# Ledger of designs, part 121: miniprotein binders against q9h3h3

Target 1, 235 residues: q9h3h3
Amino acid sequence: EDGFTAEHLAAEAMAADMDPWLVFDARTTPATELDAWLAKYPPSQVTRYGDPGSPNSEPVGWIAVYGQGYSPNSGDVQGLQAAWEALQTSGRPITPGTLRQLAITHHVLSGKWLMHLAPGFKLDHAWAGIARAVVEGQLQVAKVSPRAKEGGRQVICVYTDDFTDRLGVLEADSAIRAAGIKCLLTYKPDVYTYLGIYRANRWHLCPTLYESRFQLGGSARGSRVLDRANNVELT
Key: E = the ipSAE of ESMFold2; O = the ipSAE of OpenDDE; V2 = 0.75 times the mean of E and O plus 0.25 times the DockQ between their complexes.

## First folded at step 10 (miniprotein)

Design xA8 (at its last look DockQ between E and O 0.11; V2 from the best seeds 0.00; counts 0 for: pae E 2.8 > 1.5, placed apart)
Fold by ESMFold2, look of step 10:
Structure xA8 (fold): chain B 235 residues (1-235), chain A 85 residues (1-85)
Amino acid sequence: as target 1 above (235 residues)
Amino acid sequence: SPEEIREEIEELLEKAEELLEEAEKLFKEGVDPRKARELLMEVFKLLWEALRLAEKLGNRELLERALELYRRAWELLLKLRELLK
């Protein structure tokens, strides 16, 4: 039992955002170069701080692939945070619906499917499949954490541009499964991240909005997706 | 031993608050935001240990104090992220 491990890992992930990223950008780089890039920078070998003997000599915060249709839009994060502070002092109840409306009002709608894998072949294989799906246009953008010196689990994040667009979230899940990914996926809207709302929060909010479980031989999507806030199956 | 654990938590929180105040000062002055980030990462390490100990001890007051410092640290870290990206 690690108690507040999620909060610690989130802080390190946010710090990683501030370091250089290794990026394959399909908008400016031919798709035929992807396989060589993947072989040069496997996430199980790229080190967070540029350890001697790794493929990178400098710190790397994230390894990322941008699809041809990638259009970055983080929304009005400053306005979101200001409204969040006002909401906390207003006396109004803070609920998942309140956060959803806040995210809509400020256009902070992005979210991500997450998977956690140990360093090694399974991680590198999963990342390669995701990266190919991004370059081929089935997904828009993904990133994976580099290897920490402690050798803990790494995370692959597959972004969608609107967590309220259930069809888009399900299409991303389907594309992830088509890439051969069979592990548990959890979906977290970025609004929870920007407001610092994690598992141990005083409002008892659940930052995981959707959960996807692989279903062998089952549904047309190859997975079963649950809306955890409303306990409703989306598939 | 429980009293020794309580004292350790208080020392961790005192140190974390000192480093957090230093990081907040560096950010407000616009001086060396990478140093402010370095201080914040140490704050998170201290708070993680304080949170673990406070939860194990069942001390709600210390737990809530640690969580509030965590919220302040997180807010500053996000501001640094927007500045340095």
Scores: ipSAE 0.351, ipTM 0.729, lowest interface PAE 2.8, mean pLDDT 86
Fold by OpenDDE base, look of step 10:
Structure xA8 (fold): chain B 235 residues (1-235), chain A 85 residues (1-85)
Amino acid sequence: as target 1 above (235 residues)
Amino acid sequence: SPEEIREEIEELLEKAEELLEEAEKLFKEGVDPRKARELLMEVFKLLWEALRLAEKLGNRELLERALELYRRAWELLLKLRELLK
């Protein structure tokens, strides 16, 4: 993907955050209603702009599931941005360690496992598995992008509270694998999104910290997790 | 027509830039964060339509202009979110 494609996808994702979300909130809705909700709003059929014949008549930014333990915390994003602007003007080297330290200092610690799937049964099945894992308390929160008019791959995002907590990141990978997901997963901190660090960036920073590959007959986790920054296997 | 769509996109971008500059000014002056947010919400609507139309038209230049304004709007939104908590 060229730099323009990365910026376009970022703008689309950002714009989607501003539109109404279809949310199943396990804190207020009985778990027994999840299957009916999943059947009503399959991600492969929910359209970004509420196309005729879609389950939604109005624009939808995201489809999301909130677990019982979900608490939204964004940290000091303003302080983070100010510190980032100051860092850019300083001429100091910017490294993954620099971004980690900024994130810690400003408590902007959320991150997400990402999977990209073509629209259809496999996507809807993957989403249903993730949604169940969230409602059952194995995961805290997840979202999936609606179907674009032009098609293309949809993204499922599974969040963790702290990208610096390696154990928590690995536990979420294990829960995703236990939900039956076998595709490639990549882990991206939200701080990279807030600072505009995409695949193509002037600092050559990799926005993906971890990669998870499914493994048959392997460890109890069913995956191999690679630290992309250090090129080290964690599992 | 493609020409009419282009004109519509240019009008959307111009209006979005005007509102964004006003929102940025309000934020900088610390006068009314809520009004700045309201303006910014209109900016996002305008830019989203501009992006949609630019994609439909296949006009990269207009798309890039829209993306740049969107980036500025996003930066402002992130700053405003912290003030409105």
Scores: ipSAE 0.411, ipTM 0.768, lowest interface PAE 1.2, mean pLDDT 89
ESMFold2 (binder alone), look of step 10: mean pLDDT 88; pTM 0.874

Design xA9 (at its last look DockQ between E and O 0.16; V2 from the best seeds 0.00; counts 0 for: pae E 2.1 > 1.5, placed apart)
Fold by ESMFold2, look of step 10:
Structure xA9 (fold): chain B 235 residues (1-235), chain A 85 residues (1-85)
Amino acid sequence: as target 1 above (235 residues)
Amino acid sequence: SPEEIREEIEELLEKAEELLEEAEKLFKEGVDPRKARELLLEVFRLLFEALRLAEKLGNRELLERAWELIRRAWQLLLRLRELLK
């Protein structure tokens, strides 16, 4: 169910982009307001569709925090899609290198570290730590899904600007760990998300570029980061 | 049994395609993009179940049919996202 749960959540996540977001924007909102905002909108209690007893009476697609240095840059998503359709009909092989080049050509370079947690205090605490790291400038932007169904896992996404910048991706991992996060993290470039490439895809591509595990027996800040494409440890 | 699983996949794909065609029509007409979105979410639910079962069978034809419908549905979802963004 894990594999197809992730695929179903990916479709729901894309649909959720189309509903209102609850945003704390550090570029326009004083940092002193963050704690009250976090208390008002814990992700385990904000509901996808505005259930009775929720902090929100209207649908919410995402809960997000934007850092002081966040600069929106989606790239040429429409051109990316057109090139992707042409590639599929061309007979040319579809490989991780092909997708990387499409992303570079169309400037769709963002990606995200993902963590999946059940609703509850651990989710809310993890989100609060990430949100504080964003407002303090250690991370650029993060979002968390609202509660959509009982027992369903929710996702925290922590974005980076450029998945081809390995150092930047590793720095984001380090900042996540510094916020006290010890669970498994997986990194997915946005190009895979925009093209709808899930783990069970016809090309046998692996949309997870990196995997980060907290290093047992080491310092609390230690990570083991694995390059999933080459099965090579980076740290 | 493999035959019962194959029939279940066929039913899922058939229903998914019907809903997808309805969503495509709503999108092209510009009438109710939120309804089109809701239909697409049901399409994905059906298609991912079909894909899971087709993977279990190892049936390449059914896998390809599921993937093609997923491709169509995803393209429409992204177009709808750009419209409503």
Scores: ipSAE 0.473, ipTM 0.754, lowest interface PAE 2.1, mean pLDDT 87
Fold by OpenDDE base, look of step 10:
Structure xA9 (fold): chain B 235 residues (1-235), chain A 85 residues (1-85)
Amino acid sequence: as target 1 above (235 residues)
Amino acid sequence: SPEEIREEIEELLEKAEELLEEAEKLFKEGVDPRKARELLLEVFRLLFEALRLAEKLGNRELLERAWELIRRAWQLLLRLRELLK
């Protein structure tokens, strides 16, 4: 993917964050209503701009499910940005360790497992599995992008509270696999999104910390997780 | 015509830049984060339309100009998101 495509998808995602979200909040809505909500708003049919014949008449940025234990905490993103600008001006080397330390210092620790799926039954089925896992408390929060006019892949994001907690990241992978997801997963810290670190960045930083591949007959987790920074298998 | 499409893209870019400068000013002055957000939504709408048309035209220069404005808008959006939380 050209650097241009990565910046485009990022800009679209940020613009989408500002549009209304279709949210199922398990803190206020009974779990018994989840199936009806999923049937009403299948991600493959919900359109970004509320196209005629879609379940939504108005623009939708994201479709999201909040678990009972979900608490939004973004940390000090302003302080993070100021520190990042100062670091760039200093000419000091920027490494994955530098970004990790910035994230810790400013408490910007959220990260997400990402999966990209074509619109259709497989996407809607994957989303239903993830949404159920969130409502059942196996996952904290997830979101899926609506269908774009041009089509293309939709993204499901499954969040964890701390990208530095390797165990928590691996537990989320296990829960995603238990929900029946067999596709490739990549894990990306939110700090990399906030700092504009995408593919082909000038510092040659890999924006993906972990990769999960489904494995038949393997360990109890049903996946192999690779640490991309160290090129080490964790499972 | 390709010329008409180019003119439309240039108008979109000009309008997007004007609104972005206004949003940047409002943010700097601390007046109304919501108004700045509304302006940014319009900026993104205009810039994405400009990108779509520039891609259709195959004009690299117009694509690069649109992306530069998107980068500026993005930085402002990130700052605004923290104020609206």
Scores: ipSAE 0.428, ipTM 0.827, lowest interface PAE 0.9, mean pLDDT 89
ESMFold2 (binder alone), look of step 10: mean pLDDT 88; pTM 0.879

Design yA1 (at its last look DockQ between E and O 0.83; V2 from the best seeds 0.00; counts 0 for: SAP 70.01 > 70)
Fold by OpenDDE base, look of step 10:
Structure yA1 (fold): chain B 235 residues (1-235), chain A 84 residues (1-84)
Amino acid sequence: as target 1 above (235 residues)
Amino acid sequence: SPELIRWKIEMLLRFAEILLKRAEELFKEGDPEEAKELLEFVLRLLEMAIELAEKLGNEELLKRAEELIERAEELLRKLEELLK
């Protein structure tokens, strides 16, 4: 992805965050209603702008499922941004470690596993598996992008509370795999989004901290999780 | 928070400006269809920015959004004339 593509995708994601969401909230809705909700709003059919014949008549930014334990906490995003501006003006080197420390200091610690899937049955099935895992308490919160007019891949995001908690990140990977997901996963902290750090950024920072690849063969059934910053396998 | 809203507006405006420039380039390159699609998205971003700027009561950001809208609408008119 070139810089322009990354900025366009970031703009689209930001716009999506601001549009209405279709939400299943397990805190207020019985789990028994999940299947009906999934059938009503399959992500492959829900359209970004409410196209004629879609389940939605109005724009939808995201389809989301909130678990019983979900508590939204974004931390001190304002303080983070102010500190980031000050850091940029200081001329100090900016490293992944710098961003980690900023995130910790301002309690902006959320991150997400990402998977990209083509529209269709496989996507809807994957989403159903993830949604069930969230409602069952294996995961906290997840969202999926609606179908774009031109098609293209849709993204499922599975959140964790703390990108600095390696065990929590790995546990979420395991839960995603247990839900039947076998595709490539990438993990991105939200702090990079809040700071406008995308692919091909001027600091050459990689916003992806972890990659998870599912292995079908061998004695170790499971994901291989790579720490991209250190180029070390964690599993 | 008001500060978060301000940041959102600034980011929307930044994206809108970047993508508007790209739409202008696409138009010059002879791809008016792609330029139009991108421009429609730019206008959406700017509408969102205006809504937030109004909510925040920030006249400066509102003015910036309006200036970009005028530029986008001018390009859109040119595109529509070409596509007729």
Scores: ipSAE 0.591, ipTM 0.877, lowest interface PAE 0.7, mean pLDDT 90
Fold by ESMFold2, look of step 10:
Structure yA1 (fold): chain B 235 residues (1-235), chain A 84 residues (1-84)
Amino acid sequence: as target 1 above (235 residues)
Amino acid sequence: SPELIRWKIEMLLRFAEILLKRAEELFKEGDPEEAKELLEFVLRLLEMAIELAEKLGNEELLKRAEELIERAEELLRKLEELLK
């Protein structure tokens, strides 16, 4: 339905991916330097295009923290995309199971927990907690969008390496909650991003695999996690 | 990889053309400030596409990017004249 809006958002995401990133890389930078880096580049003040008065003078697409054990591997994205095109012409049904199998076959297994926050202290505090969890080894890699315009929400993405590993995804949720995050989290496998499949897609696929809600009186982790594909509560 | 770079160029060109058409529509609808803002983003996508196409050495993709830039710059000139 909102094809123009979805394509505009996809174009903005691609542009952000291609612009320079501000990265704290724990593989090459001592953990003791993290707090100074966070103070220098709060996500609520780092601007997308380097506005006057911001800490950055050049465009910034993402602010990221790489953990000590981070080993980037996108998998066979080109093979995935070719198989996706072939699937669409084959006449076979396109289902969540089909997408899952494509991702497994081509080793495009990463995914991410997402949270959306308005610019300000709450965003900067949440990011700092996530960044510390990454550097301390509870999470592998995270990124946060810079401030694009006043009043717009920003997104924190916390990656996991295998969306089919439910225990690993749940442990990442637990680490996020331990950092004091109480907002709604949604989990999206990267396969949907690489195939350009968003919420209002023509195949009626749901790119959100899991939802995590923090609730008073919940589990010891403080999360209620729902598997959206199977309509099953995992906690 | 070269295949991934080609895919990125094609996606950038597709997005740029779609958004350029929308900027042209906004101009006709009498929303020149919004049209200009969108057009500046379109030109940025096209600059990225040109840089990648030059690295890849793909003259067909480069020509397509340059044709869209020409069209986008023509609209930008009209918008800048209107907004003076």
Scores: ipSAE 0.509, ipTM 0.855, lowest interface PAE 1.4, mean pLDDT 87
ESMFold2 (binder alone), look of step 10: mean pLDDT 88; pTM 0.865

Design yA10 (at its last look DockQ between E and O 0.74; V2 from the best seeds 0.62)
Fold by OpenDDE base, look of step 13:
Structure yA10 (fold): chain B 235 residues (1-235), chain A 85 residues (1-85)
Amino acid sequence: as target 1 above (235 residues)
Amino acid sequence: SPELIRWKIEMLLRFAEILLKRAEELFKEGVDPEEAKELLEFVLRLLRMAIELAEKLGNEELLKRAEELIERAEELLRKLEELLK
């Protein structure tokens, strides 16, 4: 992906974040209603712009499930951005460690596991598994992109509160695998998004911190997790 | 928060400007006018969102910047539509 493609995708993601969401909130809605909600709004059928015949008549940015313990906290994004601008003007080297420190200082610590799946039954089944894991308290919050006009891959995002908490990141991976997900997972901190650091950026920073590959017959976690920054296996 | 809204506006404007420049390049290069049009329609959507937020925030500077980009985008859209007729 070239820099333009990465920026375009980031813009689409931002626009989606600002459009209406279809949300199942386990804090206010009984878990017994989840199956009916999933049947009503299967991700493969919900369309980004509310196409005729879709379950949604209006644009939908994301389909999301909030767990009982979900508490939105974005941290000091403004302070983060100001510090980032100052860092860029200083001429100091910018490293993954620098970004980590900025994130910690400003409490912008959220991150997400990402999986890309083609529209269809497999996507809807994967989403149902994730949604159940969220409602059951194994995961805190997840969202899935609606179907695009071109029928491209949809993305499921599973969030963790702290990308610096390696154990929490690995626990989320384990929960995703326990939900039956076998595809490649990538983990991205939100700080990179807030700072406009995408693929092919001028600083050569990789926004992906971890990769998880499913492994048959392996460790109790059923996955192999790679720390991309250090090129070290964590599992 | 007002600060988060401001950030969103600034990011929307930034993306809109980047994508608008790309749409202009595609147009000049004679690439498929439909592709340029789709990109431009997305730019206009981003800018409309920016305007709504700028109005909510009461930020005249950001509003003005969004309006300037809209004018530029609409002019390009007009040119594209003329080619597609």
Scores: ipSAE 0.605, ipTM 0.878, lowest interface PAE 0.7, mean pLDDT 90
Fold by ESMFold2, look of step 10:
Structure yA10 (fold): chain B 235 residues (1-235), chain A 85 residues (1-85)
Amino acid sequence: as target 1 above (235 residues)
Amino acid sequence: SPELIRWKIEMLLRFAEILLKRAEELFKEGVDPEEAKELLEFVLRLLRMAIELAEKLGNEELLKRAEELIERAEELLRKLEELLK
């Protein structure tokens, strides 16, 4: 697509990040309260802007669960963004290798597995399974988008600390599959998100680093994982 | 922190202007006034976020830029609301 589409998506992402979030924080909330919270705020019914009849009366940017062991470390995001702006004016080429080096230099190493699901039971069930995995300690942190419009797909994001740590990324994939998730997963380093780089961006960068496809009878994690940058199967 | 806040305001203003120009194009072409209205409502939301941050920063230049875009967006929204009754 064109640059308008990517910038529109970046604008929506920025707005969602800045709006209030609905958070279940296992570091301060007993695990026994999780099921009631999930029942009160199913992502298929929580509306982005607090539509009449929804469980929320105010805008919600994200619904999130923080695990008891979650320790946020975003790295030098401000320095990353400044270096990115300087790079764009320098005339030097912008490539996936450039983004990787910026991320490493500024210690912005987190990333996330993504899944896209239509509103409804499958989404709510998948989210509940992920949320339980986070509270039980198999995953550290996850979030899901609220319902923005009738019929639109929503996204669940499951974070990992370091996109260069392939074992850690694969362990998160395995934990997601153990929660009963069978759909396609794609992995995006946070450097792309912080810089507003989505599909159809002006630089033709592919923000997807890994793909995971569920495969019955495959690896112990039940996944076939492809490294998109090198076109190499990791499993 | 002040530099980060300024950067956020600049990004919000840039996004708002890009989206506002798209809404103006839709209006001029007479294409899908409901889509143009929804886009303008989002533009105004971005600009209100920018105003809140610019007030926290105390930056009059950024406030003025946001207010000029708000005026432009609100004028177009009024035109669209008349079309949609």
Scores: ipSAE 0.580, ipTM 0.873, lowest interface PAE 1.2, mean pLDDT 87
ESMFold2 (binder alone), look of step 10: mean pLDDT 88; pTM 0.872
OpenDDE base, look of step 10: ipSAE 0.580; ipTM 0.871
ESMFold2, look of step 13: ipSAE 0.556; ipTM 0.873
ESMFold2 (binder alone), look of step 13: mean pLDDT 88; pTM 0.869

Design yA2 (at its last look DockQ between E and O 0.75; V2 from the best seeds 0.58)
Fold by ESMFold2, look of step 10:
Structure yA2 (fold): chain B 235 residues (1-235), chain A 84 residues (1-84)
Amino acid sequence: as target 1 above (235 residues)
Amino acid sequence: SPELIRYKIEMLLRFAEILLKRAEELFKEGDPEEAKELLEFVLRLLRMAIELAEKLGNEELLKRAEELIERAEELLRKLEELLK
């Protein structure tokens, strides 16, 4: 369960975002260089703080791949955060619909599929598949956490540009599965991340919008996707 | 933007102060290795805050960060002596 406070986790997330990132940017780097880059920086060997013997000598917050069509757009995050503070003091009810509307109003529409994997070859193989899908244009942008000092599971984040575009989110799930990923995937809109709303939050909001489970003989997609907000299967 | 940079500094300082208090409690509870590890992270947050505050040119935030660094370094000296 919970080994330290939400503030500790938020501080670690902020530090990782602010440290240097290792980025393969398809907009400026030929796709033929991807395999060499992946071999140089496997996420199971890139260390968070640049441990001796790792491929990085400096701290690394994230390892990322930007697709050819990647266009950075966080939206009005400052306005979102201000509106969120005002809403909390208003006494009005806070619901998933509230968060959705806030995200739309402030154009904070991105979200991400998440997968958690143990360090090792399985993680590195999964990341390589995702990275290739991004460079080939089936996905837009992805990142993976480096190896932490104490170890533990690492996370791959695969971004989509609009969590309200259900078809786009499901197409990203399909692309992830086509890359050979069979583990559980969960989808979290970035609005929850920017507001610091995690699973154990005081508003009892569920930041996971969708769950995707691999399924061999089920749907045409090869996965079952559950809409967590409405408790409805989509596939 | 300057407003975003200020917000980041204030968040870093808030987190650093909270975690420094926790490191001080770990020291009192007799967990010096865990206290030291947490304190190293606190110092990292504070160095990030200093770099941003220097970029912003904000003396008030710089002074606050420096005060927290001094407090953190005092605890680090106690921990290093204990763990010698």
Scores: ipSAE 0.523, ipTM 0.855, lowest interface PAE 1.3, mean pLDDT 87
Fold by OpenDDE base, look of step 10:
Structure yA2 (fold): chain B 235 residues (1-235), chain A 84 residues (1-84)
Amino acid sequence: as target 1 above (235 residues)
Amino acid sequence: SPELIRYKIEMLLRFAEILLKRAEELFKEGDPEEAKELLEFVLRLLRMAIELAEKLGNEELLKRAEELIERAEELLRKLEELLK
């Protein structure tokens, strides 16, 4: 991805976050209604801008499921950004460790496992599995991107509360695998998004901290998780 | 928070400006269809920025958004004329 593509994708993600979401909230809606909701709003058919014939007539940024234990906490994003600007002007080296410390200091600790799937049955099935895992309390919150006009891959995001909690990140991976997901997963902290650290950034920082590959018969978790920063397998 | 809203507006405007320049390049390169699609997205970003700027009561950011809209709309008019 060139710099332009990364900026365009970032802009689209920002716009999506600001558009209306289709949400199933397990805190207020009975779990028994999940199947009907999934059938009504399959992510492969929900369109980004509410195309004619889609389940949605208005723009949809994300389709999301909130679990019983979900509590939104974004931390001090403003303080984080101010500190980041000050750091950039200081000329001090910027490392993954620097970003980690900024995130901790400002309590911006959320991160997400990401999977990219082509529109269709496989995507909808994967999403249904994830949504069920969220409603059942195996995961806290997840979202999926709607279908773009030109098509392309859709992304499912499964969140964890703390990207610095390695065990929590690994547990989420296990839950995703238990839900039947076998594709490649990448883990990205939200702090990288808030600071505008995308692919091909000027600091050469990799926004992906972990990769998970499905493994048959191997680890109890059914995946191999790689720490990208250290190039070390964690499982 | 007002500060977060301001940041969002500034980011929207920044992206809009970058993508608008790219749309202008695409137009010059002879790809009016792709330029048009990109401009429609730029206008969407700018509309979002305006809404937030109005909510925040920030006249400076609002003015900047309006200036970008005028530029985007002018390019869009040129594109539409070419595509007729």
Scores: ipSAE 0.510, ipTM 0.840, lowest interface PAE 0.8, mean pLDDT 90
ESMFold2 (binder alone), look of step 10: mean pLDDT 88; pTM 0.856

